# Designs tried in a protein design chat: VHH binders against p46559. Part 45

Target 1, 369 residues: p46559
Amino acid sequence: MTAIEKFFTEKSPDSEQVLLKVIELGIDFLGGEWKNVDKSQVNVSRVHGGQSNHMFHVTSSTSATPYLLRIHRQPPSQVFTDTVNLAIFSERGLGPKLYGFFEGGRMEEFLPSKTFDVNDVLVPENSRKIGAIFPLYHSINVPVSKSRRCVHLMREWLNGYESLGGGDYEILPTTVNYSDHPKSVSIKDLNHEIDNFEKWSTEIFEHTLVFSHNDLASTNILELNSTKELVLIDWEFGTYNWRGFDLAMHLSETAIDYRVPFPPGIKMNGDLIDNPPNIQIFCEAYVEADKKLKNRSPSDPTAEVKALIQECQFFWPLTNLFWALSAMKHSLLKFENGVDLDVQARDRLAVYFHLKPRSQKIYEELSKK
Key: E = the ipSAE of ESMFold2; O = the ipSAE of OpenDDE; V2 = 0.75 times the mean of E and O plus 0.25 times the DockQ between their complexes.

## First folded at step 15 (VHH; framework vhh_7nfr_2)

Design v6 (at its last look DockQ between E and O 0.03; V2 from the best seeds 0.00; counts 0 for: pae E 12.3 > 2, placed apart)
Fold by OpenDDE, look of step 15:
Structure v6 (fold): chain B 369 residues (1-369), chain A 125 residues (1-125)
Amino acid sequence: as target 1 above (369 residues)
Amino acid sequence: QVQLQESGGGLVQPGGSLRLSCAASGFTFSDYAMSWVRQAPGEGREWVSSISGSGGKTYYADSVKGRFTIARDNVKNTLYLLMDSLKSDDTAVYYCAREYEIEWGRSTYYEFDYWGQGTQVTVSS
């Protein structure tokens, strides 16, 4: 725990020390009316349920600009990357403004908004909006490594699993109703799966490399109260990746609820796993927005939309393998997130093997062209 | 510099008991959760137990529940593992590790950033 983390977690938000500290931060990074703010005029409230356990909404009864205080709980390298991303997005108006950053924390614009849930992302209009917003983010040039970090992460997680004593992983029992998967999968087999998808993706979709969110679940989507515009947050997994992977990640996540208040803490909707109901609308919106953004000539988008859907379908299994491997590793460690990681791993592997043949067919088809 | 030093290992018969200690230095001990991790010959590392910084929360692997007790003395900067009813399968090098929590996306992960040199525990008749 860092000193600043300790400071804000051990003291009450209404303590004099905290009030004075947030005033200091306001003055230092925002200035203006914060210079005239008295501690009696300041309110600090902890924000729960966000991407960080240490978030505070700082307001005053004055005209001083309110802000969100975030105390980091991430590795320094991740903080650095995340800060750079946020800074770029801030300047481009693609998220909350970054007011300042310091050792162990940052100040952000507070955006009155609603966080989406699993039902919100299934609303057709919302899916359309989400599809339309992706090209904006995918168009950003971020000065980070263009390596496929997701592939590296999968290998790291699998290696970690093995190092922790993990062996053949049994896929049964599952909560999903698939049977077209092996009973168990070895580390060697999983490595082979990663290798194959890396190969296929590189051969067919290398030209689609974009800066990607890679974790766009409902919890990472904000709807602004004022404008009803959507803002994508929590870019901690933000790296360059194949476009289809990023899109498929979102689409696949629409079928999964991680906020189930009873064991196993996760629910997969079988009816949504094969194809999300709004995939057509989502991809149409993406193509339309992308054309507009790039000033492309209006043309019949039918073929392009079909191609994009196919691209998403191709990467769909890989998104499940990605999280399965994470769950496998972390299930061998102390882990408390309300989700049974073994259940998650098994289900995701089942989904992976169920959908994999489709991806292989797509590869075979596209590789002949 | 962060330092962790395990002690208390040895040879014990099945059914016996041992108490491991880990002396910590170079950081504010009470600010960090601590863990015991063991590694048997030819096997990977296995998480055994964890305790929160304050000592208020304890966690155990299923394999040791009811037999092992983790504790800490924040005044002495020492982590303990009381091991009762030892079995042959408990034979391993036991490591003390400093735990840190990582918020990454929607998930909270637990990792270890510092390790001791380990102490050998051998359970044999």
Scores: ipSAE 0.323, ipTM 0.714, lowest interface PAE 1.8, mean pLDDT 91
Fold by ESMFold2, look of step 15:
Structure v6 (fold): chain B 369 residues (1-369), chain A 125 residues (1-125)
Amino acid sequence: as target 1 above (369 residues)
Amino acid sequence: QVQLQESGGGLVQPGGSLRLSCAASGFTFSDYAMSWVRQAPGEGREWVSSISGSGGKTYYADSVKGRFTIARDNVKNTLYLLMDSLKSDDTAVYYCAREYEIEWGRSTYYEFDYWGQGTQVTVSS
C-alpha cells in the first residue's frame, strides 16, 4: 500500500491525525470556510464496499463545503485515467465537481440527492432522461487511449483469477432459472468467449466506438433534490468502447438490485434479465437526443430505433460476462463490497450463456450484409 | 431500548490474549451487523472488525488481521472479539457498535447507531 492509503486505513476516521488532514485538504483545495474549521467541528465517515477506492464523507458543522475523499487502491495507470475522466465530465456538468486531486487520491462533490433504484430507472420519464444523456458524452473526444476496451479489463481479471490459483469455475448453484449453460467453465473456455465476442464486436460495430461510462447501474444515477436533474457518478470504468455495451450495461443492470441485505447483497429479477420494458423508450430517447446534438435528420427513425435495440441485445450478455469475471477474481481476494461475489459470478455466467445465442444470431445476420 | 455492554478487558502482557464480550439487548440481534471499534489514548476511534448478522462474513482492519477473531452467538445475543498476540499499540478502550448501512450511489456508508460504554484493554510489560 501507498503511504496515504496506510494513513487512512490504519488510523480511525475520527482520530486527531485524520481530522487535521481532512481540514488541511479542505483548506488547500476548497479554501473559504475550511480555514475557520476546528477539528471538533469535523465528521469523517467511512464509505464501505468500494473495491477500487477507500471513500470518506467529510462534513463539518460549519458552512464549509462537504466533500467525498477518494483514496485510490487502483493501479497507477488507472488513477490517471479516472482523474482525467472526472475532470472532463465535471467541467461539462455531467458529473460531480472535481475539487482537487493529489498523489493517491482526490476530492469530489457530495450531492444532496436521491439515489435511483431499479424501480426508478423503469419509470418511463426517467428512462427517457437517461437515454438522452448517453449521446452527450458519446460525442466527446476524450484524450485517452482508444485501444483499451472493456474486454482488456476482462482479460486482466481472468488472468488475475488464474494467478490467484483459480481454475475451472462451477456455475451451479444459481438463483436465476436458466439451465442452458454449462455446469462449469475453464479459463480457456472463458478466454475463448472473450476472444469471440471481441471479434464479433470489432467486425460489426467498430464504427460505434465512443467514450463510454460502462457502469451505469441505477445506483450510479443521482436525482438532485433541488432541481430533479440527473447526475452520473463513478466514472472509474470510463473508457472507449462500443456504444452498445454502454447502453446494454445500463439496461441489463435494471434487472439487478444491489440494495438487498448481505448475504447475498444482490438480487436478479429473472423477468427483466433479457428484455426490460423500458428498452423501446430508452432507445427512442437516445436517437432523438443524438439527432438534436448532431443537427441531423434520421432517414427512418423507426428503423434507427430498431437497429439500436439490436445493438443493445447484442452486447447484453457481454455486460454480464464482464461482471462475472470481476466477481470471480475478487472472490479469491476475499474483498467484500456487500455482495456475495460467487452468487454474482454464477448468476451472471448463467445469464451470459443463456443470452449468447441471441448475440450470435445478430452477428450472423449483420455479417451477411 | 437498545443496549450494548462490553466486558472482558484488562491488563495483559505483550504476546498475551484476551477475549472481549458484548451483551446485546433491546433488538433482534441476528438482524444486525456488529463491529468492534477502539480508541487509544489521545487518538480518535479506529474500526477494528465487523461481522454480518448471520455471522457468515467477517472483516478486519489490516492492523489486526491474523491476530484478532470476531465471532457472535445469536442464541445468547453476544458479540465476541478474541485477541491474540497482543501488542502495546493495541492498548485502547474497545467499543461494541451496531452497524447501520447507508447507500450513496454504488458506494455504501456504514454508520454506527448504538454504542456500548467500552472496556479498557491495556498491553504493557
Scores: ipSAE 0.000, ipTM 0.193, lowest interface PAE 12.3, mean pLDDT 84
ESMFold2 (binder alone), look of step 15: mean pLDDT 84; pTM 0.845

Design v7 (at its last look DockQ between E and O 0.46; V2 from the best seeds 0.00; counts 0 for: pae E 13.3 > 2)
Fold by OpenDDE, look of step 15:
Structure v7 (fold): chain B 369 residues (1-369), chain A 125 residues (1-125)
Amino acid sequence: as target 1 above (369 residues)
Amino acid sequence: QVQLQESGGGLVQPGGSLRLSCAASGFTFSDYAMSWVRQAPGEGREWVSSISGSGGSTYYADSVKGRFTIARDNVKNTLYLLMDSLKSDDTAVYYCAREYEIEYGRLTYYEFDYWGQGTQVTVSS
């Protein structure tokens, strides 16, 4: 725990120390009216339900600019990447403004908004909006490694699983209704799966490399109250990846609810696993927005949309394998965070093996061209 | 510099008891959850038990539940593991480790950033 984390977690938000500290931060990074703000005029409220456990909304009864205070709980390497991403987005107007950053925290624009839930992302119009916003982010040139971090993470997690004593992983029981998966999968087999997808992806989709969010679940989508525009947040996994992986990640996550208030804390909607209902609308919106963004000539988008859907379908299993491996490793640590990680791992593996043949078929077809 | 030093290991007969200690220094001890992890010869590391910074929450692996008790003294900066009813399968090097929380998007995970050198526990007749 950092000093600043301790400071904000041990003291009450209405304590004099906290009030004075947030004024100091306001002055240092925002200036202006913050110089005239008295502690009696300041309100600090903890923000709950976000991706971060230490967020505070700082407001005043004055004209001073309110801000979101985020105290980091992430490793420094992640903080660095996240900060760079946020800074770039801030300058481009693609997210909340970054007002400042310091050791252990940052100040951000507070955006009155609604966080999407699992139902919101299934609304066709929302899917259209989300599809249309992706090209904007995918067009950004970010000065980070072009390595595929997701592949590295999968391997790291699998290695971690093994190092923690993990062996063959049993895929039963599952909450999803699939039977076309093995009873168990070995570490060797899982490594082989990673290798194959890496190979396939590199051979047929390398030209689609874009800066990607890689974790666009509903909880990472904000709808602004004022404009109803959508803002993507939590770029913790932000890195270059295959376009289809990023899109498939979002689409696949629309079938999963992590806010289940009872065990196992996760629910997969089997009806949505094979194909999300709005995949057509989503991909149409993407193609249209991308053409506009790149000043491409108007043309019949049918073929391009079909191709993009296929691309998403190809990467769909890989998104599940990605999270399955994470869940496998972390389940061995026996930490409870509201989600049964074993259930998650088994279900995601079941989904992976169910959908994998489709991906292989796509690869075979596209490799012949 | 963060330092963790285990002690208390030794040879014990099946059914016996041991108390392990881990002396911590170089950080605010009470701010961190701590864990015991063991490694048997030829095996991977196995999580054994965890305790929150305040000591209010404890967690145990199924293999040791009911037999082991984790505790801490935040004044003495010491982590303890009371091991009762020891079995041959408990033979391992026992490590104390400092936990840290990692946020991966919507999910929160726990990792270990510092480890002790370990203390050998041998359960044999």
Scores: ipSAE 0.043, ipTM 0.443, lowest interface PAE 3.3, mean pLDDT 90
Fold by ESMFold2, look of step 15:
Structure v7 (fold): chain B 369 residues (1-369), chain A 125 residues (1-125)
Amino acid sequence: as target 1 above (369 residues)
Amino acid sequence: QVQLQESGGGLVQPGGSLRLSCAASGFTFSDYAMSWVRQAPGEGREWVSSISGSGGSTYYADSVKGRFTIARDNVKNTLYLLMDSLKSDDTAVYYCAREYEIEYGRLTYYEFDYWGQGTQVTVSS
């Protein structure tokens, strides 16, 4: 444990030492607005949000800028990509400002905001706004590997599943009623599925590589209280990837409700899996925003939107396989959380095999052109 | 530096009992959930039991539920596993492990960042 982590874990947030320390940090990284703040004017409260960081919301009764303080529990190597992403997005005004970072922690902007839920992402105007914001993030040049894609993490999870003693996996869907899937799959079968999708994606969509979020569920979307503009957060899965995966991940998540009581803590809406209600509006907004960003007027928006919808449909099953493999690995750790991971893995595998023939047909059509 | 030291293993007859201990140092023990994980010869690691930082929530693998009890003493910084009604297939090296939570957007995952050296439990046959 670092000295800074020990300091913040051994002392109460309202202790004199902590209050003086957060004033010192405010002076060091935010400057003069903190120089005349007295400890009696400062409030430090712990933010409950996970065990990987100690998080504190630091405010004062003055006009000094409040900040979110993160004290890392993880080694620096495990937070590398997230730290790089935050710095880059902060510089471009596309997320919370980074006020400073130091060994063992960082200071960032606290964003007064509403976190989206599953109902918010189904509102057509919100879906349009989400579609329009994706090209902004997709245009960012992030100096990380372009060769690591979603399929590499999928392989790591499948290897982890095997090393934890996992074997053949029985597909017994609970919240969906599909039957057009195998009864079970082996590790070899799943490696073959990953390899085929990687081959198809590389052959057809390699030109679509962008830095992608890869996990845009509703809870990673903030609506700013002041402007109602959207901010995308929580980029720990950020990689270069085919843009269609990033878009399909968001669209497939609109069919999933994580608010249902545990057990199982998850429900997939079968009606939405085959036909997300806002895909047309979402893709129209993406195409329009992308063309504006690139200084082009839309030329044939109907054809371009149809092509983007097809691109999303191609990647849709892969997004379900992605999370199925994660759930398979983590279910072997036999922890209870808000989601029954076996239910998630089984339902997502059923969806994967149900949708895969459409992706294969799209691949065959596009590979002949 | 984080250290986890198991003790209390040994040779036990079927139906017998053992109490494993894990002494923790180098971190704020009560802030972390803790687990027992076992590994039989030639097998992969098998999760056995977990306990929340406060001790208020306990979890067990189906194979040990009703026979094993996990506990912690946050004053002594010690994790315990009371094993009753031992069977020959409980023979394994038992490790204590510190959990940490990884949040990926909407989902929470648990990983182990520190492990003890293990203590051998042998149920004679």
Scores: ipSAE 0.000, ipTM 0.205, lowest interface PAE 13.3, mean pLDDT 84
ESMFold2 (binder alone), look of step 15: mean pLDDT 86; pTM 0.855

Design v8 (at its last look DockQ between E and O 0.02; V2 from the best seeds 0.00; counts 0 for: pae E 6.3 > 2, placed apart)
Fold by OpenDDE, look of step 15:
Structure v8 (fold): chain B 369 residues (1-369), chain A 125 residues (1-125)
Amino acid sequence: as target 1 above (369 residues)
Amino acid sequence: QVQLQESGGGLVQPGGSLRLSCAASGFTFSDYAMSWVRQAPGEGREWVSSISGSGGSTYYADSVKGRFTIARDNVKNTLYLLMDSLKSDDTAVYYCAREYEIEYGRYTYYEFDYWGQGTQVTVSS
């Protein structure tokens, strides 16, 4: 625990020390009206929901600009990447403004908003909005490595799993109703799966590399109260990937509820796993927005939409393999998030193997062109 | 400087008991969850047990559940592992490790940033 983390977690938000500290931060990074704010005018409230951060909403009864105070619990490397992303987005007006950052924390614009849940992302209009917003983010040039981080992470997690003593992984039992998966899968087999998808993706979709979110679950989508615009948050996995991977990640997550209050803490909707109901709307919106953004001539988008859907379908199983491998490794360690990692791993592997043949077929078709 | 030093290992017969200790220094001990991890010859590392900073929460691998007890003394900056009903399969080098939390998207995971040198536990008749 860092000194600043200890400071904000051990002391009451209404303590004089905390009040004075947040005033100091306000003055240092925002200035203006904060210079005239008295501690009696300040309110600090803890914001719950962040697992890796301590968050506080800092307000005053004055005209001083309120802000969100985030105290990090993450390793410095992760903090660095996250901060860089936020800074870029801030300048481009694509997220909350970054007011300042310091060792162990940062100050952000507080955005009154609703966080989406699993039902919100299934609303067709919301899916359209989400599809339309992706091109904005995908168009950003970020000065980070252009390597496909998802492949690296999968290999890293698998290696970690093995290093922790993991062996052949049994896929049964599952909560999903698929039977077209192996009973168990070896580390060697999983490595082969990663290799194949890397090969396929590189051969047919390398031209689609974009800066990607790679984790756009419902909880990472904010709807602003004032404008009803959507803002994507939590870019800790932000890196360059194949466009289809990023899109498929979101679409695949629409079928999964992680907020189940009883074991196993996760629920997969089998009806949504094969194809999300809004994939057409989502992809149409993406193509339209992308054309507009790039000042492309208006044309019949039918073929392009179809192609994008196919691209999403291709990457769909890979997103499940990605999280399956994560769950496999971390199931061997201490984990606290209310989700049974073994159940998640098994279900995601089942989904992966169920959908994999479709991806292979797509590859075969596209590789002949 | 963060330091972790294990002790208490040795040779014991099957069914026997051992108590491992880990002396911690260089950080506020109570602020961190701690873990025991073991490694048998030719095998990978295996998580054994974890305890929260306050000691209020404990976690065990299935392989040791009911036999091992993790505890800590935050005044003495010491982590303990009480091992009862030891089996040959428990033979390993036992490490104490400091935990830290990392977030991967929606998930919070626990990793280890510091390790002791380990203490050898041998269960043999």
Scores: ipSAE 0.034, ipTM 0.356, lowest interface PAE 6.0, mean pLDDT 90
Fold by ESMFold2, look of step 15:
Structure v8 (fold): chain B 369 residues (1-369), chain A 125 residues (1-125)
Amino acid sequence: as target 1 above (369 residues)
Amino acid sequence: QVQLQESGGGLVQPGGSLRLSCAASGFTFSDYAMSWVRQAPGEGREWVSSISGSGGSTYYADSVKGRFTIARDNVKNTLYLLMDSLKSDDTAVYYCAREYEIEYGRYTYYEFDYWGQGTQVTVSS
């Protein structure tokens, strides 16, 4: 554990030492606006819900700029690309401002905002806004590895699960009403699923490689109180990836409620799992924004939208497998976030196997062309 | 309109007891967790204790565990802090504060959106 992580872990956020430290950081990275702030004017609130960072919301009763403080729990090498991603998108106005970084942590903008839930995402006007955002960041060149895709992280999680003593995984019981999945899966079975999807994706969709958010559930979308503009947060899963995965992740997460206040802390809406009502509007907005951004000549937008919907449907089950593998590993780590991770893993595996035949059919259709 | 009004402070000798009250109005009291926060002269604010909306969960700072008891009466819309075995270090203005849980992305944290004017507790021999 780094010295700074130990400092913020061992001391109360309201202790004199912490209050003086956050003033010092404010002066050092934000400058003179913090210079005359007294500890009696400062509030530090610990923020819960992330696994990679200790987070604190730092405010004052003065006009000094409030900030989020992230103290990393992971080695610096694992957080380097996350910080670079934030800096790049911050510069383009696509994310919170990066105020500074230091060994073991960073400071970023706190955005007074409303966090979207699934109901907000499904409002047609919001679906259009969200769909239009994706081409903005899909179009930029981010100086990070293009070889690390979603499947690479999935393999890391599966290897981690095995290293923690995980074995064959029983898919039942589930909260979804599917029966067209195996009763259990081995680690070897899951590796074969990842390998097959990687093969399919590379053969058909390699030309769609873009920098992707990979985690755009409703909870990562903020509506600014002042402007009502949408801002995306938490780029920690950002990688180059097939754009269809990025789009499908957003769409598939509309069927998932993570904020159920009683066990299992998660609810799947079976009616939405494979047919979100906003897919047409979302994909239309994507195509329209992408054409405008790239100054493309008008073409048949109906055909482009249909192809993009098919692309989303292809990647849909992979997004569920992605989170199933994460949940399997983190369940063994005793991660606590109000969600029963074994319920999530089982449900997501059931959804994966239920939807995989559609993806296979799409692969076969497109590979014949 | 949300209002919080503390009472029950005063001058107490070391080892003595006090009971602080906070009368709440203008909101559904039982829907909100509540906190006591104190501030000694020249110091920052120090969280003392919290209680869930139902009253089923209570939390204490290490400095007051075993000496202070937080309670609430959801019929009378009143928050209490029973302070026993008082020490000179407990001298402060004590504030009643309404907690609200806010979401920021997938993160959850608590802030205090309404505060009382505070009641002075002085422990001196």
Scores: ipSAE 0.024, ipTM 0.468, lowest interface PAE 6.3, mean pLDDT 86
ESMFold2 (binder alone), look of step 15: mean pLDDT 86; pTM 0.857

